# VHH binders against B3 domain-containing protein At5g26805, part 1

All scores and structures are predictions.

Target 1, 156 residues: B3 domain-containing protein At5g26805, of Arabidopsis thaliana (Mouse-ear cress) (q3e922)
Amino acid sequence: MIKSLFYTFLQTKHQEESNNSRDPNYPLFPQEIEIRPIAYFPWEIIKTLTTDEIISKFQLPMEKIRDTMLRHASEEDIYRTKFMSCETNILVKDLDTNTIHQGKLWKHPCENNFALRESWIEEFVKRRRLVVGMVVGMYWDFEACMFCFSVLDGRQ
Structure headers, positions and changes below count from the first letter of each chain, unless a header shows other numbers; Kabat numbers aren't used for antibody chains.
ipSAE, averaged over its two directions, is called F for ESMFold2-Fast, E for ESMFold2 and O for OpenDDE. V2 adds 0.75 times the mean of E and O to 0.25 times the DockQ between the complexes of E and O.
[cut] stands for letters that were removed.
The coordinates of atoms that the task and the answers printed are left out; those that the model quotes come from them. Centres of patches stay.

## First folded at step 1 (VHH)

Design a1 (framework vhh_sonelokimab_d1)
Fold by ESMFold2-Fast, scan of step 1:
Structure a1 (fold): chain B 156 residues (1-156), chain A 123 residues (1-123)
Amino acid sequence: as target 1 above (156 residues)
Amino acid sequence: DVQLVESGGGLVQPGGSLRLSCAASGRTFSSYAVGWFRQAPGKEREFIGAISGSGGSTYYAVSEKGRFTISRDNSKNTLYLQMNSLRPEDTAVYYCAARSYTWTYSDSEYDYWGQGTLVTVSS
């Protein structure tokens, strides 16, 4: 019975399209979709590591923090974080090792960005033996409320 | 500046529901993000969830999402935690905490804390 319901649904869709309603909202059949590249992960931050990331810090632009951790924050909350120096604990999941690490976000009062500093060096650079030239990615997991990290191009 | 007082804790049967309240005193409660934390005997303090000053944003720890709901009434200076489908492992002292601009997972970054209210889930 489930198979019959699926088949009926597909025929109804075909009938709607055959009514010459060439609305762009009509979904095309899979066979009419152009080949598109697929990425496994939605990478919001992609960095080729430089000396600064290996010995000092991993910077997160305010735009990315606003779109992730502060997505639903008020304009007034965002304005306060822009001028106030703050340090906030966050979680970062290493997808390659399936481990969760505590990080500290540091806000530079004069720059429109945040950074992971000592915790990034200890928990990611040293632990994963990251080197200059490796490509890494991060994205925000809204369900887990944490950043997810992976090495995209490297030799580990 | 702000004082927080939790209430509504008590004994509840497994599968039951309970609503905790956190009453705030102070002029600018709506300017604070507020979080709920819990601590079971012998365990570290655990983040449950948080709500922005306006109430427009709520965030939950993965383990509590779907069972617990955080809300606030700024006109009454009160924060709420609605807990459903309670389990024995939810037994803990529950704390509300306030932070001046944004929420965070880290308990050490919250400026003001309540005294805690005990929730016991047992038959």
Scores: ipSAE 0.000, ipTM 0.115, lowest interface PAE 14.7, mean pLDDT 71

Design a10 (framework vhh_7sr4_2)
Fold by ESMFold2-Fast, scan of step 1:
Structure a10 (fold): chain B 156 residues (1-156), chain A 119 residues (1-119)
Amino acid sequence: as target 1 above (156 residues)
Amino acid sequence: EVKLVESGGGLVQPGGSLRLSCAASGFTFSRYAMGWYRQTPGKQRDLVADISSGGSTKYGDSVKGRFTISRDNTKNTVYLQMNSLKPEDTAVYYCTTRFTYYSDTHDYWGQGTQVTVSS
């Protein structure tokens, strides 16, 4: 089971579901549409999609999880992550559609990898009609405490 | 080691002002949200104000328009400017940053600083 180790006062999905309150003091919509070249997006994970990503899972190597979700984790917290083999809920924002999706992050019991499995297939592969050969990017939004996703090559 | 050190509390008369400071160390301050909570005897800690890494702010209903939270990432410090203080603002004020672990929220708290509003 992965642990998310970031400081935030942004509402989690659980808090939004329980409270259902909207605070107008937090920006809920972009104040202006900003067009940024890809060069301005900090892509921490870039993958050319293979058959495995289309039919099974999106793997996130431990090093990338360490640099993102576990960036400020203690050595003890990282060590505890090794013995977890459950799924935990995370959020992934699709920057191309401006939608937020629930993912379930799974830790491989024997490999140094995490993966988004069925939720990735349902919420991204099928919804976006992703195919082998497309290039996708992800980065971690430290303020929102979620991954941000975009298709970098293979879009029109 | 995460460390939060509050200062600036004290005794003021109704209508007065105080500025609280919280010096943070042991983590990458600029990347994390910071907040102020307060606690009166026998009650849970209530949100006073919070500020995101990007500078977005949120306030508790009882302090809106009177208190202002701000941060200085160069000094690793968060501030609470308290104006038009009322006796009801009397509490211990805590600086905090939140840490999420296994989807559980773990708060790091300072020692607290007493604010007393009394004539």
Scores: ipSAE 0.000, ipTM 0.118, lowest interface PAE 15.6, mean pLDDT 73

Design a11 (framework vhh_ozoralizumab_d1)
Fold by ESMFold2-Fast, scan of step 1:
Structure a11 (fold): chain B 156 residues (1-156), chain A 121 residues (1-121)
Amino acid sequence: as target 1 above (156 residues)
Amino acid sequence: EVQLVESGGGLVQPGGSLRLSCAASGFTFSSYWMYWVRQAPGKGLEWVSEISGSGGRTKYPDSVKGRFTISRDNAKNTLYLQMNSLRPEDTAVYYCARSYTYVTGDWFDPRGQGTLVTVSS
């Protein structure tokens, strides 16, 4: 599939998710605040950082991994999730600094979430001086095959 | 470089037993979950067993549970699969595999070359 078609399809899916499923951390009618809705394109994962994200891990629910990294995955790639019981190297681009960082995507067999653990703390929390209450976003870039990260609220 | 070398496959009769071995090199073996996967003729890849880095945790699909046992010897960097009560449907190429790595859109699949197991009378 062409990159522009991927991008359009991702945006439509994100809009549908934003309309149907509310993040508990967002105000009820956020679209009228400052006219820049943080849940607009292209963000597939939006989090208000809590203590857990600052000192431990950035969780990526399996549903979000399937909707992003594994969205166009082959049957064999989906089957490979059976083997993600340790760490898988991925790249995460920090859009704010225009730098690329190695992430280690971890999954425990008893857990329905993937997580970025120590690499997230070192490469993002400490480097960017992230604090509780900041809002961050991530999306998957299908052409570059990496996650893209930005601070959406907290440095603006 | 990651290298996995399987051995122990062969022809066995139904009800027989085989022990597969996988010699690992090029990485810190004890730090990785290890897997046995198989591919039967004309079928896709099927997960057979998994074992944690320490060997303290194992998991099996219902199709082999109670018949197959995965184990490892971290001092020898070797993974094993003990297969008992073999059935014709166990006929497949068996691959030793490490946890996959995903870099720039490609899964680095550190599976070995595989070893053929044929269960036939």
Scores: ipSAE 0.011, ipTM 0.175, lowest interface PAE 9.2, mean pLDDT 73

Design a12 (framework vhh_sonelokimab_d1)
Fold by ESMFold2-Fast, scan of step 1:
Structure a12 (fold): chain B 156 residues (1-156), chain A 122 residues (1-122)
Amino acid sequence: as target 1 above (156 residues)
Amino acid sequence: DVQLVESGGGLVQPGGSLRLSCAASGFTFSTYAVGWFRQAPGKEREFIGAISGSGGRTYYAVSEKGRFTISRDNSKNTLYLQMNSLRPEDTAVYYCAAELRYTYSTSPFDYWGQGTLVTVSS
């Protein structure tokens, strides 16, 4: 349903208009952000797991989704996902095991949140025996068009 | 000063029709997608349909696709919902919604109307 959201050559009309509504003395093209500290590269999402992640879902905050997989999606594709509760298959690579897993990306109809639900529990929590207190990271791989996952700190 | 104002709700008999309107102001209406939601007593808010800024694309919940039609008139800054073959189960408060900015929120929409009540009964 949202496969076209992974197309990476278009920016949303909203993003372009927001940039152009700023101070006209600044360049039309977005200014480069300073180098990210090595401690945070490449992780877009870093979470300390709670009971919610162990028994229910892995929430992906909307701002992280827009900075990653939705950056170049069309405005209409983005609004479709905002207005609909849907599950779409996405790929998630476990960097620790070098395996690729199919996840279901779920969008809440009334919240600016995406989540990995049952597929996260089965393919990651149960398979990796994840527990409360572990620190995990996730980032979007633009070339492979998938999320990459790793345990950054944990007790196994 | 962004505003969304719904109108057109009321009492209708089963099998009847209603047309809801949402008047938008305070933003460039034609550049943004807008949509309709409803909430019945004791139930969560439910998506009905959405329409792109140009009006070229529409999105519907599967159960409503045959009975409800979403449209917009950008010259009047107005969003419409045409509801046909209404059933008692359609009784709800209907909300117009727009999202103009990309921000983290527990709600997917930056701006909501106050809602208009639709009651379907004999």
Scores: ipSAE 0.000, ipTM 0.141, lowest interface PAE 15.1, mean pLDDT 71

Design a2 (framework vhh_sonelokimab_d1)
Fold by ESMFold2-Fast, scan of step 1:
Structure a2 (fold): chain B 156 residues (1-156), chain A 123 residues (1-123)
Amino acid sequence: as target 1 above (156 residues)
Amino acid sequence: DVQLVESGGGLVQPGGSLRLSCAASGFTFSDYYVGWFRQAPGKEREFIGAISSSGSTIYYAVSEKGRFTISRDNSKNTLYLQMNSLRPEDTAVYYCATRYSYTFERPEDYDYWGQGTLVTVSS
């Protein structure tokens, strides 16, 4: 049998309904003890961009994918998501420009990671003119069933 | 540096049993669909069965009639094929193979193959 369950489980009503109430992120406590809404501290993936991210790929560790996009997925859904030929379509919202972009999620054949490759280079690196040394963040939006992206620090 | 190494083949009498092992290295074995194939001299490579990454789902070729059992041990990076009630027609080189796509019956779709282990069933 040939069947992909990726898009079905990404749009699960339970995941959509759990976004605000079950977000694993919690408010940070700065020196003055200010409690901020979770939405200000949602970053599950924070990277300082290196040459590899600028010319090749944006890697997503398996553990982060398991805790976000593949959360509550069955073993069969995980297999189909990870090992469909080459790439799986996923949406990434650029919070800085308020635009949604098509990404293609690639599973490394021999490593515990995923990556966004050509779509990341075209839709984010080139479009946003990203450079080495910038700090970027991503989190999974369970309600929208997509990644959310922002540049957190544009300093070289 | 992906490697699959089969072992456990040999000469067995009709009606006998053998257990084959496939040792995997150079990749995250627990993330992959893995399967068994065989090839008799002068014949096409034939699917025996495949097992999901967790071991929860196993697919067998219709022609094996419950004589073969596939299992895996992810802690040992090893795939197994238990063969019972062997017949002369089971004489073949047995291969293990792994893939990252979900179409599992076609040999052409498997990415990595072992060298094979010979099973001979004769009196």
Scores: ipSAE 0.000, ipTM 0.097, lowest interface PAE 17.3, mean pLDDT 71

Design a3 (framework vhh_7sr4_2)
Fold by ESMFold2-Fast, scan of step 1:
Structure a3 (fold): chain B 156 residues (1-156), chain A 121 residues (1-121)
Amino acid sequence: as target 1 above (156 residues)
Amino acid sequence: EVKLVESGGGLVQPGGSLRLSCAASGFTFSSYAMGWYRQTPGKQRDLVADIYSGGSTKYGDSVKGRFTISRDNTKNTVYLQMNSLKPEDTAVYYCAKGRTWYYGTSEFDYWGQGTQVTVSS
């Protein structure tokens, strides 16, 4: 009875919550970048974009994924990620636009490599109009549990 | 359509226990992180606990050692076992679906309706 009354009332509150009353950027604080041992650069990955990154994929080495996203993973999640070709949803924050984007992380079935494929092309290459020769960086934010992205050099 | 249905809330004495359940439908449950948040009037929602696909967990400092989050992927249900309850645990507790499979994100895209937990004599 009490639950029935609360369930009816709280269903309207759920609609408020489903509209995401919280700031999507809430988990990211300026101080997070300062957690890195190298104070001037937090970047785990720095790439000069080639044709492959513009038309196909952004590759992420297994060791970076293991030491970041999978640092607190269970043995079962590590097994699935290492030994199965799978696709997993991840978040990537674009620090230049202060926006958060859904990525789909693809694991190569036979190699120790991950990639962001169509989600990288749609959410970063097309949206930011990235071109060959640009330098980009990524790092893992352990507090927010997402990758952070920035264009470091746009010169050609 | 994603649906999260909570149960198990109520009135309990200090030192007591409650088990909250959240039945999920409309998505591949085993592929997503799940969490429990709580909110007291006039304050922001606090993350109580996260659990992701393989069972790895993270807890808020105020509940470590007292609360246990778990999931049953065959039943599409996430649980919160609350032990040694204190008056300060009084809040509305919300079940949440993560946008991703891994834990520790503040990005939850769907919430349950919430269930009231009141700890008092």
Scores: ipSAE 0.005, ipTM 0.185, lowest interface PAE 10.4, mean pLDDT 74

Design a4 (framework vhh_7sr4_2)
Fold by ESMFold2-Fast, scan of step 1:
Structure a4 (fold): chain B 156 residues (1-156), chain A 121 residues (1-121)
Amino acid sequence: as target 1 above (156 residues)
Amino acid sequence: EVKLVESGGGLVQPGGSLRLSCAASGFTVSSNYMGWYRQTPGKQRDLVADITSGGSTKYGDSVKGRFTISRDNTKNTVYLQMNSLKPEDTAVYYCARDLYTYSRGWPEDYWGQGTQVTVSS
């Protein structure tokens, strides 16, 4: 089955594991690729963390999803995300620790907003001890089909 | 409680037809993405067909022209009409309540229990 572009961007934990086998949908690449970029490059998303990000969710407005995961998606695939009703698995690589984490991407049923909720709190906020006032960045890696995350400024 | 119950699977000879049903409770199928997926032992679940809340449908390349997804709002049920069945269509067929639930590890309420389809002489 030929899958839509949007479906190709979403990985299961099993598919993540199979990436090491040269899966055509998820080609093998060195996980040791390290980058410490300047704050405004290559970041599509730069946030100063607020209380909401620390206790609730990392919000991703539809425009940011269009600029990242869906940048090369067809209008049909984009239209289909409008009706997404539950959480789906995505990968987020923490560039600072060189680790890959499972995120669950949630779509608000009535708004053009996506978020990483409980998985963001457990895998990033608690694990990294993130606090209000830190500046974080994310960009989408089209080859790896995952978000890449870094703390750009740890000061309050 | 959200539940999806598949039925209609069975043994059929090549060239035969089957209609699978997915009866939903706890939510309305016409308001949600609904999809049919299939899995063969040792393989990942593959999307067979989906239908959006607006009625737009999409099919896997291997089933285009042979399979049709539809829904009945009165019965709160999604169907997969399977025609011209081939041995390679043999699989467990699963109903899902979201377009993107083709992955392992999702909660039980996003998937039905599955129904076995065997195409063999």
Scores: ipSAE 0.005, ipTM 0.161, lowest interface PAE 10.8, mean pLDDT 73

Design a5 (framework vhh_ozoralizumab_d1)
Fold by ESMFold2-Fast, scan of step 1:
Structure a5 (fold): chain B 156 residues (1-156), chain A 123 residues (1-123)
Amino acid sequence: as target 1 above (156 residues)
Amino acid sequence: EVQLVESGGGLVQPGGSLRLSCAASGFTFSSYAMYWVRQAPGKGLEWVSEISGSGGSTKYPDSVKGRFTISRDNAKNTLYLQMNSLRPEDTAVYYCAAKTYYTTWGDLEYDYRGQGTLVTVSS
């Protein structure tokens, strides 16, 4: 209601262009999990990075969030993440550098997606100098209870 | 054709138990999160239990937690709800429901839902 009134009366061209952008909401994960050759094991998530991953967020498949978050997070953390747009701590290991990074798992308030946002940008995009067109992989390590990340293609 | 067929409902005394079953067909059962949702007379839908596709994760609202147990048999394409310590407020039509993605706890948007089975808790 307030945003609609503001948009109608005070909207600038810049605000209109920002509101029309579809990059932040672009889904890069497959709708169905593909059977991959053993050479691609263990990669459960393979993405070619777009502007959205470089500037905004890394989206995670719902099935992986369900299985990992429900196994390792408290009911309160699950509730806060899903309904209060609060972030939940998860770990992501960078296999290329052998370092472990704190991720903040976020759920979109109006969409059925989860993502790593600022933590992904700071700990992976900026630290690794990732660029559009690179191919990255991620999988869940059930023994270590964390995500594992690697750059699969596009190293300059 | 996708089908979800609930059974096991009936009249039960307060404090009693019932086990509901849902026979699923027409889709890859193990790839779907399964739900029990209920609708009391004159009320909207209420979520009462959730189970992941593998059966490894379950969720319940506080109203049924510790009293209801959801389970599944993927080899038989069957979902179950064990209801213990039943109360008059548990009286409702119980529906089996399926969703490809686990999106929102308590989300009432399902890909598939059955026709329901009536549970009446009264003396």
Scores: ipSAE 0.000, ipTM 0.124, lowest interface PAE 13.7, mean pLDDT 74

Design a6 (framework vhh_ozoralizumab_d1)
Fold by ESMFold2-Fast, scan of step 1:
Structure a6 (fold): chain B 156 residues (1-156), chain A 119 residues (1-119)
Amino acid sequence: as target 1 above (156 residues)
Amino acid sequence: EVQLVESGGGLVQPGGSLRLSCAASGFTFSRYAMYWVRQAPGKGLEWVSEISSSGSTIKYPDSVKGRFTISRDNAKNTLYLQMNSLRPEDTAVYYCTARWSYTTDYDYRGQGTLVTVSS
């Protein structure tokens, strides 16, 4: 086993298919009790989704980008990003579905923020039918060089 | 910190028996339904057994029904799986887990314990 905490939020298409093959009228993990999920490491970004995330963009503050994608970048390079508009292709793995999706990371020239815009709406909001009040987590995988995403609380 | 620690796995011959244990800590064990799942080499996760929070409701798939028995001790925060009449196809890593809701994709899972059934 690699890491127990990694499996806490992981559900695959294969697991769902296995559940159905075992007992079609009974899921692998039935809802017998309802309690709030617990947010654990490795989540570096945890957000309760608002209208802005559902219709527009998923914002990543410069500090979060610095601690993840730009962790090993020089101070001069980081300083230059504050004043330049840039758009970079990135990958985001959906841990819940075990699928990888392409995104575009956009930075406004005068804002200290990055954002995932149209790709976030198409590949995550619409695909996963995300709604206001859901809690989601993201972390950066330094080995794979991609963000990892999961829904931490889908009830609210 | 939520922790699940499985133990009791090992090498047994076909027709043999093993008892697996799962020690739980960091959450209110008595309020969660508990499950045993397994993963055979090169295959996906397979549901093996489940038990309600009180122990009153127990379910098995046909593949293990009559051979495996799940039980729990809420005073000791421990889950058990008694495995009898073991077959080579029971060879797998066995995990205990607790799941809040199927729709939220959140569960607690331990490191697993290896069961090898071989002559």
Scores: ipSAE 0.000, ipTM 0.079, lowest interface PAE 22.4, mean pLDDT 71

Design a7 (framework vhh_sonelokimab_d1)
Fold by ESMFold2-Fast, scan of step 1:
Structure a7 (fold): chain B 156 residues (1-156), chain A 122 residues (1-122)
Amino acid sequence: as target 1 above (156 residues)
Amino acid sequence: DVQLVESGGGLVQPGGSLRLSCAASGFTFSNYAVGWFRQAPGKEREFIGAISWSGGSTYYAVSEKGRFTISRDNSKNTLYLQMNSLRPEDTAVYYCAKDRSLYYTYSHFDYWGQGTLVTVSS
C-alpha cells in the first residue's frame, strides 16, 4: 500500500449538491489546468509559523476543530471523551511526506485551547526543518480519526 | 477497506494506444472524485488527471492534455484512462487514486496497490 497526496480543484459531491449556495470560503473551479498545492477550505487552522511554534508548541483553537468534529453524535462522543482530558494521544498525518506520526494533545488547564508540544517539535519542526515564516495548515480527518498537516507555503 | 485495482497495462509501441481500468471497492465509488497518477523508475510520482464524482468535470495536467482522457462508469465502480499517441517517456507504473474527502473542496488523493505497468518500446 502506497499513498501519494496532492490538492485537487474538483468539487466534492456534497459541495455540488449544496445547490449553487457557494460559500466565499469554497473556491471556484480554477482557470489553471496544472495541479498546485493551495491553502483553501479543508484547513481548519492556517498558521504562519512564529518562534513559538518553532521552539515550543503548535496551538490548536479547539473551537474550530470541535465544530468540524461535532458533525455527528459519534464525533461529539470522541470530542467529549478523548479530547476534553488534559492530555491525550492522537495521530497526525503529514500529507507532504505521506507519513503518520504520534502526537500528544495537551489541554491548557485554564483556557479552551489545545497544543501539540514536544511531539510537534520532534516529529514536525525538526523532521521537516520548519522555520519562522512558513505557512502550514491542519484539519481533523473524522473518517481516519486523525489530524492532517501540510506546508502550504515554504517561503517567507 | 478501500481497494483500487489497476489493470490494462502492457507493452505497446510508440504511437500506440492503451486503455487502463481501475476497479473500486470498499467505498461508495459514485460519491468521490477519482484520478490517475504515474511513476517512472527513479522518478517522483506525477499527476495525470482527475474526474469529479458524477463525471461532469475533469481536470488534467497540462503536459498530458489532449493525449489522455479520463472517464468513469459509476454503475460498474470503474475508472478509465484512455492513452493515445504513446511515447517512450510515458513508460511508468500507473496508479488510480481516490479523493479522501466527501465534504471539502481541495482534498487529498490517496492511491492504493501495485498499479499497472505500461512500457512504451519498439
Scores: ipSAE 0.000, ipTM 0.355, lowest interface PAE 12.2, mean pLDDT 71

Design a8 (framework vhh_7qbe_3)
Fold by ESMFold2-Fast, scan of step 1:
Structure a8 (fold): chain B 156 residues (1-156), chain A 119 residues (1-119)
Amino acid sequence: as target 1 above (156 residues)
Amino acid sequence: QLQLVESGGGLVQAGGSLRLSCTASGRTYAMGWFRQGPGKEREFVASISGSGDSTYYADSVKGRFTISRDNAKNTLYLQMNSLKSEDTAVYYCAARYTYSWDTSEYDYWGKGTRVTVSS
């Protein structure tokens, strides 16, 4: 049994349970099947899509970005994003299609705003054919260190 | 079965503060606070992720209430400031075992602790 806190990749809760280490947030008494068919997670961001989200960007709350993703980003990437208007690579999982997409996180150099811009338009708006009025949800997966996305309303 | 026990409720004057606690008999994933006022349906107050890094609040309590947790003690907290008469309710601790996009989908519930805000 490897009791290592030095793993740089995240373990699934099943892997943590199997090696006699566990996420302290998961109860072990119920039996869980690895990889559920439908994922429900507390939504941190719920947006009704407007024209801005369809043609420009998806804004992300600064506090959640700072206190989650940025704690694991390189200082160079943070500096480039903050001062050069460069984009930092992040992953976004589409829970509806069970696919993972590369996002590029942008920070406004003079404002406390984070957004996904061109990567959001190409990998989500165009790919999923999203339109104004749809309701979408997004949350940060602490185990996988990536955002998870789903369309909550707008599907027939 | 997981058990949740709330404490910290009581009578407080408008503008005052209270801190509610909820101790779980074991580890939980996401946790939250709900409340039910006299003659009203149960409503969402606040939630916190398993790690404690993400929080979500009902609009009626934003800026006044703070949710936090201590996973080493299996304890959830709700710091309630600037209390109003409309905050009078029984407050329930809730825990999720599974992921949920709907904040009402909690698997385990406490019996509640009563908060009365007087003028």
Scores: ipSAE 0.000, ipTM 0.092, lowest interface PAE 18.6, mean pLDDT 71

Design a9 (framework vhh_5j56_2)
Fold by ESMFold2-Fast, scan of step 1:
Structure a9 (fold): chain B 156 residues (1-156), chain A 126 residues (1-126)
Amino acid sequence: as target 1 above (156 residues)
Amino acid sequence: QVQLVESGGGLVQPGGSLRLSCVASGFTFSRYSSYAIGWFRQAPGKEREGLSSISGSYGGSTSYSDSVKGRFTISRDNAKNTVYLQMNSLKPEDTAVYYCAAGTYTYRWSDEYDYWGQGTQVTVSS
């Protein structure tokens, strides 16, 4: 094949930089039940940034990270994070700059979600000069025990 | 030190089956891993062809080349830190050196592989 199926599911740096469209000859519908849409692989969280993400917080839906971050955490750590409104120290790797940043994970008292608040604003929004309309991705690296972050589309 | 070692190649008749194994050392496979493992092959004088991949992302995901879909199956055994490629209904055209490769996603949709095995020969002939 001119292009491998694996490479077709993942855009290369060249394809991203050239802004090329996906080849329509390659399969769009994988057979596996749990295959994510191409836009979400490997990204567990993809957001188009709104004003809330720029001035306040980056929300992490509980259902998307439950089986990645929390499934193998100790019961004490889970209890403290979910029920005591305590912030948990986490690391976030910026894949675009190859740098690691400290974050504080906050649990919303009334909603089934988590957020990165002030640490997200300081370490990512301000440092990377993020603006409304940018598309960003995040996934959990279980082996490294940290989030991985990248800007997927910087156009407004 | 991350290392991948392939095994399970050999000579088989058309219509036969083989199972290839890829054993990883230096990191651990899990459902929650950010690593992707892919199987590739290359016949002499031809370009390298991607065949199948499996990821460790939440929920997991697999993909297959049209040339092998329905005949080959990729799977993972986390307890043995091993990825398998089950190859059924083999054809002479499947004759090639088979490689496993591992990588992390270090840029947007990058498919760059960081680690490659040395390859295992599969020959399909009478």
Scores: ipSAE 0.000, ipTM 0.111, lowest interface PAE 16.4, mean pLDDT 68

